# Ledger of designs, part 171: VHH binders against q9p7j3

Target 1, 174 residues: q9p7j3
Amino acid sequence: MILPLFPETQVHVFVYENVSNCAAIHEQLISQNPIYDYAFLDAATILYKKQVYSAIIRALEDRRDEQMKTKTIHSEVILSLSPKTEISSAFRQFSMTKKSKNIVVVKIDSKLTEEEEFERLDKLVEGNRVEFSDEELQKLIDFKVLKKNYKLDPSTLENPLASILSSIALRGYS
Key: E = the ipSAE of ESMFold2; O = the ipSAE of OpenDDE; V2 = 0.75 times the mean of E and O plus 0.25 times the DockQ between their complexes.

## First folded at step 14 (VHH)

Design ca25 (framework vhh_6qgx_2; at its last look DockQ between E and O 0.62; V2 from the best seeds 0.47)
Fold by ESMFold2, look of step 14:
Structure ca25 (fold): chain B 174 residues (1-174), chain A 122 residues (1-122)
Amino acid sequence: as target 1 above (174 residues)
Amino acid sequence: QVQLVESGGGLVQAGGSLRLSCAASGRTFEDYVMAWFRRAPGKEREFVAAITWSDDSTFYTDSVKGRFTISRDHAKNTVSLQMNSLRPEDTAVYYCAAASYDFGTPTQYDYWGQGTRVTVSA
């Protein structure tokens, strides 16, 4: 896909459930294997498509404006999910870990079609691809984690989307 | 403030052993991965081994599996690389590196030592 404000930037997002090899993926990340150059998110932290797209847009805006805080666009997406500016806490809260069961995978600057990128990614991830949709994400979310990550209270928990999107868009402007 | 200092390099005959050590200062490496990389003459720096803080899980590039052992001393904040059955192709400058753990992207090692030279003669 292409976002309107970033017409030269191809983005793909994939969701996998029941992933059995997050520990093996983690090993490849530690060794800096370049074929694993994606953002691997824990799906337990993602409730909406718009949550992911808002983080991608924020990361791309910061890259365009030379305001990135992390070394790569994929790491910047992980940071951009957080309502706070603390880099290490954002990664602890949103990244896939070796114990994750379900993941969301983001590729930015892809030169491949969605199906071509999926064919490469499917060789790396041992799990079941599901649609990137609010319906599927809602099956994978951990609401206790979501509430903690975005500091949602009872009033925002009934309609958390606006609060979450505002947190992503306004991070650093308080 | 944060510094990584390697030691233990030198000249050794093929089939011999060396033990590299990396002393970390600053004591801010909780939740970090510690790693060894190496650069042979005319080649790119390559990953050798890593060890995680949380459970001391270890990782090795294929060419050193079974010969090299990475370990960590949590009290002294040091990481070591025991290198056995050395071969001439192990000749390189070895670098200690550190990165924050579990970033969900290829690990970006933020801290690097100056390197220690290992030469393995036939």
Scores: ipSAE 0.508, ipTM 0.776, lowest interface PAE 1.5, mean pLDDT 87
Fold by OpenDDE, look of step 14:
Structure ca25 (fold): chain B 174 residues (1-174), chain A 122 residues (1-122)
Amino acid sequence: as target 1 above (174 residues)
Amino acid sequence: QVQLVESGGGLVQAGGSLRLSCAASGRTFEDYVMAWFRRAPGKEREFVAAITWSDDSTFYTDSVKGRFTISRDHAKNTVSLQMNSLRPEDTAVYYCAAASYDFGTPTQYDYWGQGTRVTVSA
């Protein structure tokens, strides 16, 4: 897909459930395998499509403004999900781990169609692809983790989207 | 201010062993992944092994599995690479590296040592 604010940048987002090889994927990331040039997120930490898109947009804005805090656009997406400024904290909060079962995969600057990118990624991920939608994400979310990551309280838990987006947007301003 | 210093390289005959060590200074490396890379003559730098801080998980490139062992001393901020059954194709400059998180991306090793040369003769 193409984001309106960044018409020259193609972005793809995929959701996988029941992934059996997250440990193997994790090992490839640690090993710096360039084939795994994606942002791998734990689906247990993602509730909304807008949450993911907000992080992507912020990462792209940071890149545009030459203010990236991390070395890659994909790592910047992970950082952008967090209300915290610490990179390690952001990755602990949102990144796929070897224990993850469901994941959200983000590709920035894709040169392929969505279908072509899926075919490529499907060789790396052993799981079931599901629709990237709020409905499907809601089935995979861990609300305990979500509440912890964004410090949600009873007053914001009824509609957490605004709080999540504010946390992403205002990181480093409080 | 951050510095990684490798030691332990040298000349060894095929089938021999070496132990490399990397000493980190300038900051604490809690929550860091420590890794070894190598660059053979005329080749690109490649990953060799890594160890995480959080749970001491270890990772190896396929060609060194069963022969190399990476370990970490948290108290001393050091990482070691025990290399056994060395082969001529293991000849390279070996580099110590550190990443500021242990969930990994392909290009997030922020600190690098100067390297130590390992030469394995036939």
Scores: ipSAE 0.336, ipTM 0.730, lowest interface PAE 1.6, mean pLDDT 91
ESMFold2 (binder alone), look of step 14: mean pLDDT 81; pTM 0.825

Design ca26 (framework vhh_6qgx_2; at its last look DockQ between E and O 0.95; V2 from the best seeds 0.77)
Fold by ESMFold2, look of step 14:
Structure ca26 (fold): chain B 174 residues (1-174), chain A 122 residues (1-122)
Amino acid sequence: as target 1 above (174 residues)
Amino acid sequence: QVQLVESGGGLVQAGGSLRLSCAASGRTFEDYTMAWFRRAPGKEREFVAAITYSDDSTFYTDSVKGRFTISRDHAKNTVSLQMNSLRPEDTAVYYCAAASYDFGTPTQYDYWGQGTRVTVSA
C-alpha cells in the first residue's frame, strides 16, 4: 500500500503463524543477506494493525525529517514500536528471535506488488500466511508481553490501543 | 564505541592452520555481535563467521563450515578465528567487525578493523 503522506513509498505487511525456520532466518540476518531486507517482528508483541502502521509512519516521518536513530528504515520501524529510545532494548522486545513462532514482516520502499513481494517472502519463511488483521493478530498476541512492553496498568488493559499509540507517538519527547 | 585491531595473519601452505585474533577496546565488547569478513583479491567483502552477544551462538558461511571456528574470550575482550585445512581460495584480507544489535533486520556492522592478510599457497 501507499500512505497518503508518503506517496512514493510502497509498504507491505505480512503475518505468518507456525513459523518453523526463525533460526535459519536469523542466520541470514547475521550474514547480511540482502534478500532478507525486511523488518521481522515477533507477533507475540503485536495486537493491532494500527500499532504496526503507527510505527511505520513514525519511522517514515523520522526519515523525512532526518531524525532517524538507526541506519535503515526497517530497523527504524523496530525502534519505533518501543516507548523508549534505547535501540537494543527495542530490538530485544519486538524483533523476531530464533525462538519466535509467529511473525509480522514489514517491507518498506518495495518496488514489487504485494503479490510479488509475498511470493519472494514465502520462499524465505516456512510458515502459514494469515491475514494482517486485528482478528488474526489477537490470536497470536501474548498479553503478558504486551503489558510489560508498554507498561500497561489495569485501567489501560480495557483499551490498550490508545495507550500503545500514545507511547509510539510520544517516544523521544519525554 | 569500539576499536578493533586484528592480528595473526600470514603466509601458510594449503592444508595448514592459522589463528586470527581481534582485540576490542573502548566499550566492553560483550554488548556486541562480533564477526569476521574477508575480501579476496578482486572480489567484494564477504561474510565468514559470527558469534552473537546474547548467547555466543556461532554462524559460518558454507565454504568454511567444519574448518573455521569463531570463539570469544570475555576476559581478554578478544574474538578469535581458528582456521584449519586452509585452501588457496581462503586467501584474503580478513576483517573483524562488530554490531550493536543482530536480529529483526539484516545486521548492521558499525565497527571494523583495518584487516589482517592471509595468503594460502598451493
Scores: ipSAE 0.573, ipTM 0.817, lowest interface PAE 1.3, mean pLDDT 88
Fold by OpenDDE, look of step 14:
Structure ca26 (fold): chain B 174 residues (1-174), chain A 122 residues (1-122)
Amino acid sequence: as target 1 above (174 residues)
Amino acid sequence: QVQLVESGGGLVQAGGSLRLSCAASGRTFEDYTMAWFRRAPGKEREFVAAITYSDDSTFYTDSVKGRFTISRDHAKNTVSLQMNSLRPEDTAVYYCAAASYDFGTPTQYDYWGQGTRVTVSA
């Protein structure tokens, strides 16, 4: 996938449900295994495709402007999902944990086609791939977590997209 | 800022044991995943072991499983590496490291010690 604002950067996003080996993946992350160079998100925290794209764009803009707050583009994506400026908080809010069951995986600066990237990633994740769509994401979301992460109230909960995107875009400007 | 200081390195015979210790200053270890790395002569630095801040889960590289044990003392703000059944290939400078988050991406360790040398003779 190519983003219009970043035509030279190839991005891939995958969704997995019923993942059985999140703990094993976590172990590889702790050990700094380079083949796990992705952003692993907890699907329970993601409601919209635009939420993910907004975070990716924010991260790429920060990189372009040499204003990244984290060390890698993938970690910057995770930070960019959060309305908070604290890095550790963002990771606690949005990243995959060993207890996760459903995940969203983001790859930036891929040198592979989507199919090739999937084949590579499928060797690492033990779960069922589903379509990256709002429909599928809505089946995996935990609204309690979503409300907490973005401080949604009854007035914004019916259509939370605008609030989520604003939170991402205006991080650090409160 | 966190300052890490390793100790406990030295010369030991194959089959022997050593206990490394890492002490922090400035900040506590309460919110940090702690790890040990090592760099052997002529080789790049490699991961050895880690203990998470969230639930004290432990992780090891395959070559040290069953021989090394990582542990943390919250009260003393220290992390230790018990090394048993040492082998010549364990010879390296061992480094203590700390990370404020350990999920989502390959873990980035922001703070590093100066290292302690471990030499295992045949």
Scores: ipSAE 0.845, ipTM 0.922, lowest interface PAE 0.5, mean pLDDT 94
ESMFold2 (binder alone), look of step 14: mean pLDDT 82; pTM 0.849

Design ca27 (framework vhh_6qgx_2; at its last look DockQ between E and O 0.85; V2 from the best seeds 0.64)
Fold by ESMFold2, look of step 14:
Structure ca27 (fold): chain B 174 residues (1-174), chain A 122 residues (1-122)
Amino acid sequence: as target 1 above (174 residues)
Amino acid sequence: QVQLVESGGGLVQAGGSLRLSCAASGRTFEDYTMAWFRRAPGKEREFVAAITDSDDSTFYTDSVKGRFTISRDHAKNTVSLQMNSLRPEDTAVYYCAAASYDFGTPTQYDYWGQGTRVTVSA
């Protein structure tokens, strides 16, 4: 997809459930295999499409404004999901781990169509692709994790979107 | 931050052994993934081996599996690379590297040593 403010930047987002090889993917990340240049997120931390798009937009704005805190746009997306500025905490909270079962995968600056990028990614991820939609994300979220990551209290868990987006927007001002 | 200093390089005959050491100072490196990379003459820097911060799992590029062993001494804040059955193709400058986050994207090694030269003669 193309975001209106970033018309030359192609972005793809994929969701996989029941992923069996997150440990193998992690090994490839450690060796810096360039074929794995994506942001791999734990789907247990993502409730809304808007959550992911807001992080992507924040990362792209920071790149445009020369204010990125991490070395790649994909790592900046992971940081941008966090309400806090500490890089290692953001990665610990939102990244896929060796034990993740469901993941959201982001590719920024793609030179491929969505279908072409999917064909490449599908060779790397052993799991079942599902639609990137609020309906599918709702099935994969862990609300306990969401509550911790964004410090939601019981009164906001019925309508957490505004609280989550406010937390993303306030990063750096707390 | 972490400061990294390599040692143990030198000239060795093919078939020989060498142990490289990387001393880390500053913050404790228990929360860092440590790795060795190398750069041969005229080639790009390439990954050799890594040891993770959480469980000391080890990873190796295919060409060194069975010959090289990475290990970590948490008490001395060092990481080592034992290199056995050395070949002329292992000739390179070897760099120690550290990353404070190692999942979600290709690992960003933010701390690098200056390198130690290994020459393997036929």
Scores: ipSAE 0.557, ipTM 0.808, lowest interface PAE 1.4, mean pLDDT 88
Fold by OpenDDE, look of step 14:
Structure ca27 (fold): chain B 174 residues (1-174), chain A 122 residues (1-122)
Amino acid sequence: as target 1 above (174 residues)
Amino acid sequence: QVQLVESGGGLVQAGGSLRLSCAASGRTFEDYTMAWFRRAPGKEREFVAAITDSDDSTFYTDSVKGRFTISRDHAKNTVSLQMNSLRPEDTAVYYCAAASYDFGTPTQYDYWGQGTRVTVSA
């Protein structure tokens, strides 16, 4: 996938449900295994495709402007999902944990086609791949977590997308 | 800024034991995942063990499982590596490291100690 504003950067996003080995993946991340060079998100915290794309774009903009707050583009994607500026808070809010069951995986600067990337990632994730769509994401979301992460109230629950995107875009300006 | 200082290295015979310690200054360990790495002669630095900040979960490289134990003392801002049944291939400079976040992407360790040398004789 190519983003219009970043035509030279190839991005892939995958969604897995019923993942049985998140703890094992977590261990590989702790050990700095380079083949796990992705952003692993908890699907329970993701409601919209545009939420993910907005975070990716924010991260790429930060990189372009040499304003990244984290060390890697993938960690910057995770940070970019959060309305908070604290890196640790962002990771606690949005990243995959050893207890996660459903995940969204993001690859930035891919050298492979989507199919090739999937084949590689499929060796690492033990779960069922589903379509990256709002329809599938809404089946995996935990609304309690979503409300907490973005401080949604009854006035924004009808259409939370605008609030989420604003939170992502305006991080650090509150 | 966090400063890390390792201690406990030395010469030991194969089958012996050592206990490494890492003391932090400047900040508390409460917000950091702590880890041990090692670099053997002529080899790249490799992960050995880690203990998370959130729930003290422990992780080990395969070659040290069952022999090494990582632990932390929150009150003293220290992390330790108990090394039992040492082998010549465990010979290396051992480094303490700290990360402010540890999940969602390959962990980036922000702070490193100067290292302590461990030599295991045959």
Scores: ipSAE 0.575, ipTM 0.841, lowest interface PAE 0.7, mean pLDDT 93
ESMFold2 (binder alone), look of step 14: mean pLDDT 80; pTM 0.815

Design ca28 (framework vhh_6qgx_2; at its last look DockQ between E and O 0.96; V2 from the best seeds 0.00; counts 0 for: unsure alone 63.8 < 65)
Fold by ESMFold2, look of step 14:
Structure ca28 (fold): chain B 174 residues (1-174), chain A 122 residues (1-122)
Amino acid sequence: as target 1 above (174 residues)
Amino acid sequence: QVQLVESGGGLVQAGGSLRLSCAASGRTFEDYTMAWFRRAPGKEREFVAAITWSDDSTFYTDSVKGRFTISRDHAKNTVSLQMNSLRPEDTAVYYCAAASYDFGTLTQYDYWGQGTRVTVSA
């Protein structure tokens, strides 16, 4: 996909459930294998497509404006999911870990079609691809984790989208 | 901020052993994944081994598995690389590195030592 404000930036988002090899992926990340240059998110932290798109847009805006806080666009996406500016906390809260079961994978600046990028990624992830949709994401979310990450109370937890998107958009302005 | 100081390099005969040490300053030593990288003459820097902040899990590049052991001493704020059965191909400058997070993307090692030279003679 191409976002209207970033017409030269191709972005792909994939969702996998029942992933069996997060530990192996983690090892490849630690050893800096460039084939694994994606943002790997824990799906337990993601409820909406718009949550992911908003983080991507925020990361791309910060790159455009030369205001990135992390060294790569993929790490900036992970930071951008957080309502706070602390980098290590954002990674602890939103990243895939060795123990994750379901993941959301983001590729920014792709030179490949969605189908081609999927074929590459599918060789790396041992799991079942599902549609990137609110319906599928809702099956994978952990609402206790969501409430903690965005400090939601009962009134916002019934329809948390606006609160979450505001947190992403307003990070660093308050 | 973290400062890294390597020691223990030297000249050793093939089949021998060396122990590299990396002193990591700061009271947040437990918050960093520590790694060793090496650069052989004429080659790019390559990953050797890492030990994670979260549970001290260890990882090794294939060419050193079974010969090298990375370990961490939390009390002394040091990371060591025990190198056994050394080969001439292990000749390189070895660098200690630290990352404040190691999940979600390619690990970004933000802190590096100056390196310690290891020469393995035939």
Scores: ipSAE 0.698, ipTM 0.850, lowest interface PAE 0.8, mean pLDDT 88
Fold by OpenDDE, look of step 14:
Structure ca28 (fold): chain B 174 residues (1-174), chain A 122 residues (1-122)
Amino acid sequence: as target 1 above (174 residues)
Amino acid sequence: QVQLVESGGGLVQAGGSLRLSCAASGRTFEDYTMAWFRRAPGKEREFVAAITWSDDSTFYTDSVKGRFTISRDHAKNTVSLQMNSLRPEDTAVYYCAAASYDFGTLTQYDYWGQGTRVTVSA
């Protein structure tokens, strides 16, 4: 996928459910295996495609403006999901954990087609790929976690998209 | 800032043992994942072992599994690497490193020691 504002950057997003090897993936991340150079998100924290795209765009803007707060574009994507400026908090809120069962995987600066990237990633993730859509994401979301992460209240819970996007966009402007 | 200082390196015969230690100053590492890396002559730096801050989970590169053990002393703010059954190919400068997060993406280690040299003779 090509984003209109960043035509030179190819992005791929994948969703997996019933993932059994998150702990093994964690081991590869800790050991800095370059084959695992993705952003791994907990699907329980993601409700909308636009939420993911907004975070990606924010990260790419930060990179463009040389204002990234983290060291890599993938880590910046995870940070960009959070309304908080603390990196550790953002990762605790949104990143895949050993307990995760469903994940969203983001690849920035891909040199491969979506199909080729999937073939590569499918060797790393032991789970079932599902469509990257609002319909599928809403089946995987934990609303308790979502409410906590974005401090949603009854007035915003009915349509939380605007609140989520505002939180992402206005991070650091409070 | 934070300073990491390694110790325990030296010369040892093949089959021997060494215990490396890493001590931190300037900041506590209670919330940091600690790791050991090594760089052999003419080679790139490679991951050896890590221990997480959250639950003390341990990880090892395949070539050292069953021979090396990483451990942490929270009270002393130190991390150790027990190296048994050492081989000539283990010869390298060993570095201590610390990361503030270890999930979601490739772990970024923000703090590094100056290294301690380990030489294993045949």
Scores: ipSAE 0.827, ipTM 0.919, lowest interface PAE 0.5, mean pLDDT 94
ESMFold2 (binder alone), look of step 14: mean pLDDT 80; pTM 0.825

Design ca29 (framework vhh_6qgx_2; at its last look DockQ between E and O 0.88; V2 from the best seeds 0.00; counts 0 for: unsure alone 63.1 < 65)
Fold by ESMFold2, look of step 14:
Structure ca29 (fold): chain B 174 residues (1-174), chain A 122 residues (1-122)
Amino acid sequence: as target 1 above (174 residues)
Amino acid sequence: QVQLVESGGGLVQAGGSLRLSCAASGRTFEEYTMAWFRRAPGKEREFVAAITWSDDSTFYTDSVKGRFTISRDHAKNTVSLQMNSLRPEDTAVYYCAAASYDFGTPTQYDYWGQGTRVTVSA
């Protein structure tokens, strides 16, 4: 989504299922290839569109306020998904790994339309693009991972969305 | 918090071999990705090779594949770069680097050694 406070910031989010080359993507990340400057998330950790948008908003607010903890806006999105402030833990919990099968990919500050950005990304990711929607994300989530990452208690909290969004919005204050 | 010290640089003739070593020290040092970068005169610092602690996966830039081997010694907490079939274009200062995460975005290497010089003469 477009935010009123960030009207010139173009954001694209893509979802891929059945990705066969996460190890090859990892290699390019380790070597710092700038063509791969995206946030690559493991879809097993993402249940809602709002989860991703809330992390993007938090990262953009921290950039605006000169409060970023990481070097790039994309790394800040990964940190912002976490309820905790520890950077390496956030990356271990939410990032795509070599063993990931489904991913969510975020591009911030894009100079391209969604379809132009997709064309570039599709050359890098060997998988099937699906819609960025709660319906598709629900098919890809691992609820055990989600509960661990956000410390959810389903018997106490019947609606995990509010708890997840609060965790993202309040990171560093609790 | 991690301190890195390189050693093993020097002058070598083309076709020769050299082994670089990087000693790591600090409080807690687990699941770090260790890497070698190099800076040739007049060029930007570039990636050479990396190894992960978690599964010992190795990665190499194309120009060194088959000639260089990165390895680790867990008991000594060191990472080594064996450089074979050296060429004059391998002449550079070589830096050891470490990252506490290695996925999600282009890797952020937060810890760097001071570098060791390698000169390859024809």
Scores: ipSAE 0.604, ipTM 0.813, lowest interface PAE 1.2, mean pLDDT 87
Fold by OpenDDE, look of step 14:
Structure ca29 (fold): chain B 174 residues (1-174), chain A 122 residues (1-122)
Amino acid sequence: as target 1 above (174 residues)
Amino acid sequence: QVQLVESGGGLVQAGGSLRLSCAASGRTFEEYTMAWFRRAPGKEREFVAAITWSDDSTFYTDSVKGRFTISRDHAKNTVSLQMNSLRPEDTAVYYCAAASYDFGTPTQYDYWGQGTRVTVSA
């Protein structure tokens, strides 16, 4: 996928459900295996495609402006999901953990087609790929976690998209 | 800023044991994942072992599994690497490292020690 604002950057997003090897993936991340150069998100924290795209765009803008707060574009995507400025908090809120069952995987600066990237990633993730859509994401979301991460209240819970996007966009402007 | 200082390196014969230690200053290790890396002569630095801050989970590179043990002392802000059944191929400078997060992406270790040299003779 090519984003209109960043035509030179290819992005791929994949969703997996019933993942059995998140602990093994975590081990590879800790050991800095370069094959695992992705952003691994907990699907329980993601409700909308636009939420993910907004975070990606924010990260790419930060990179463009030489204002990244983290060391890699993928880590910047995870940070960009959070309304908080603390990096560790963002990762605790949104990243895949060894306890995760469903995940969203983001690849920035891909040199491969979507199909080729999937074939590569499918060797790393033991789970079922599902469509990257609002319909599929809403089946995997934990609303308790979502409410906590974005401090949603009854007035915003019925349509939380605007609140989520505002939180992402206005991070650091409070 | 966090300063890491390694100790415990030295010369040992094959089959012997060493215990490396890493002490921190400046910041607490309470929220840091700690790791050991090593760089052998003419080779790139490689991951050896890590212990997470959240639940003290331990991880090892395959070549050291069953021989090396990583542990931490929360009260003293120290991390140790017990190295048993040492081999000549374990010869390297060993580095202590710390990361503030360890999920989601390949872990970035922001703080590094100066290293301690381990030499294993045949």
Scores: ipSAE 0.834, ipTM 0.919, lowest interface PAE 0.5, mean pLDDT 94
ESMFold2 (binder alone), look of step 14: mean pLDDT 79; pTM 0.821

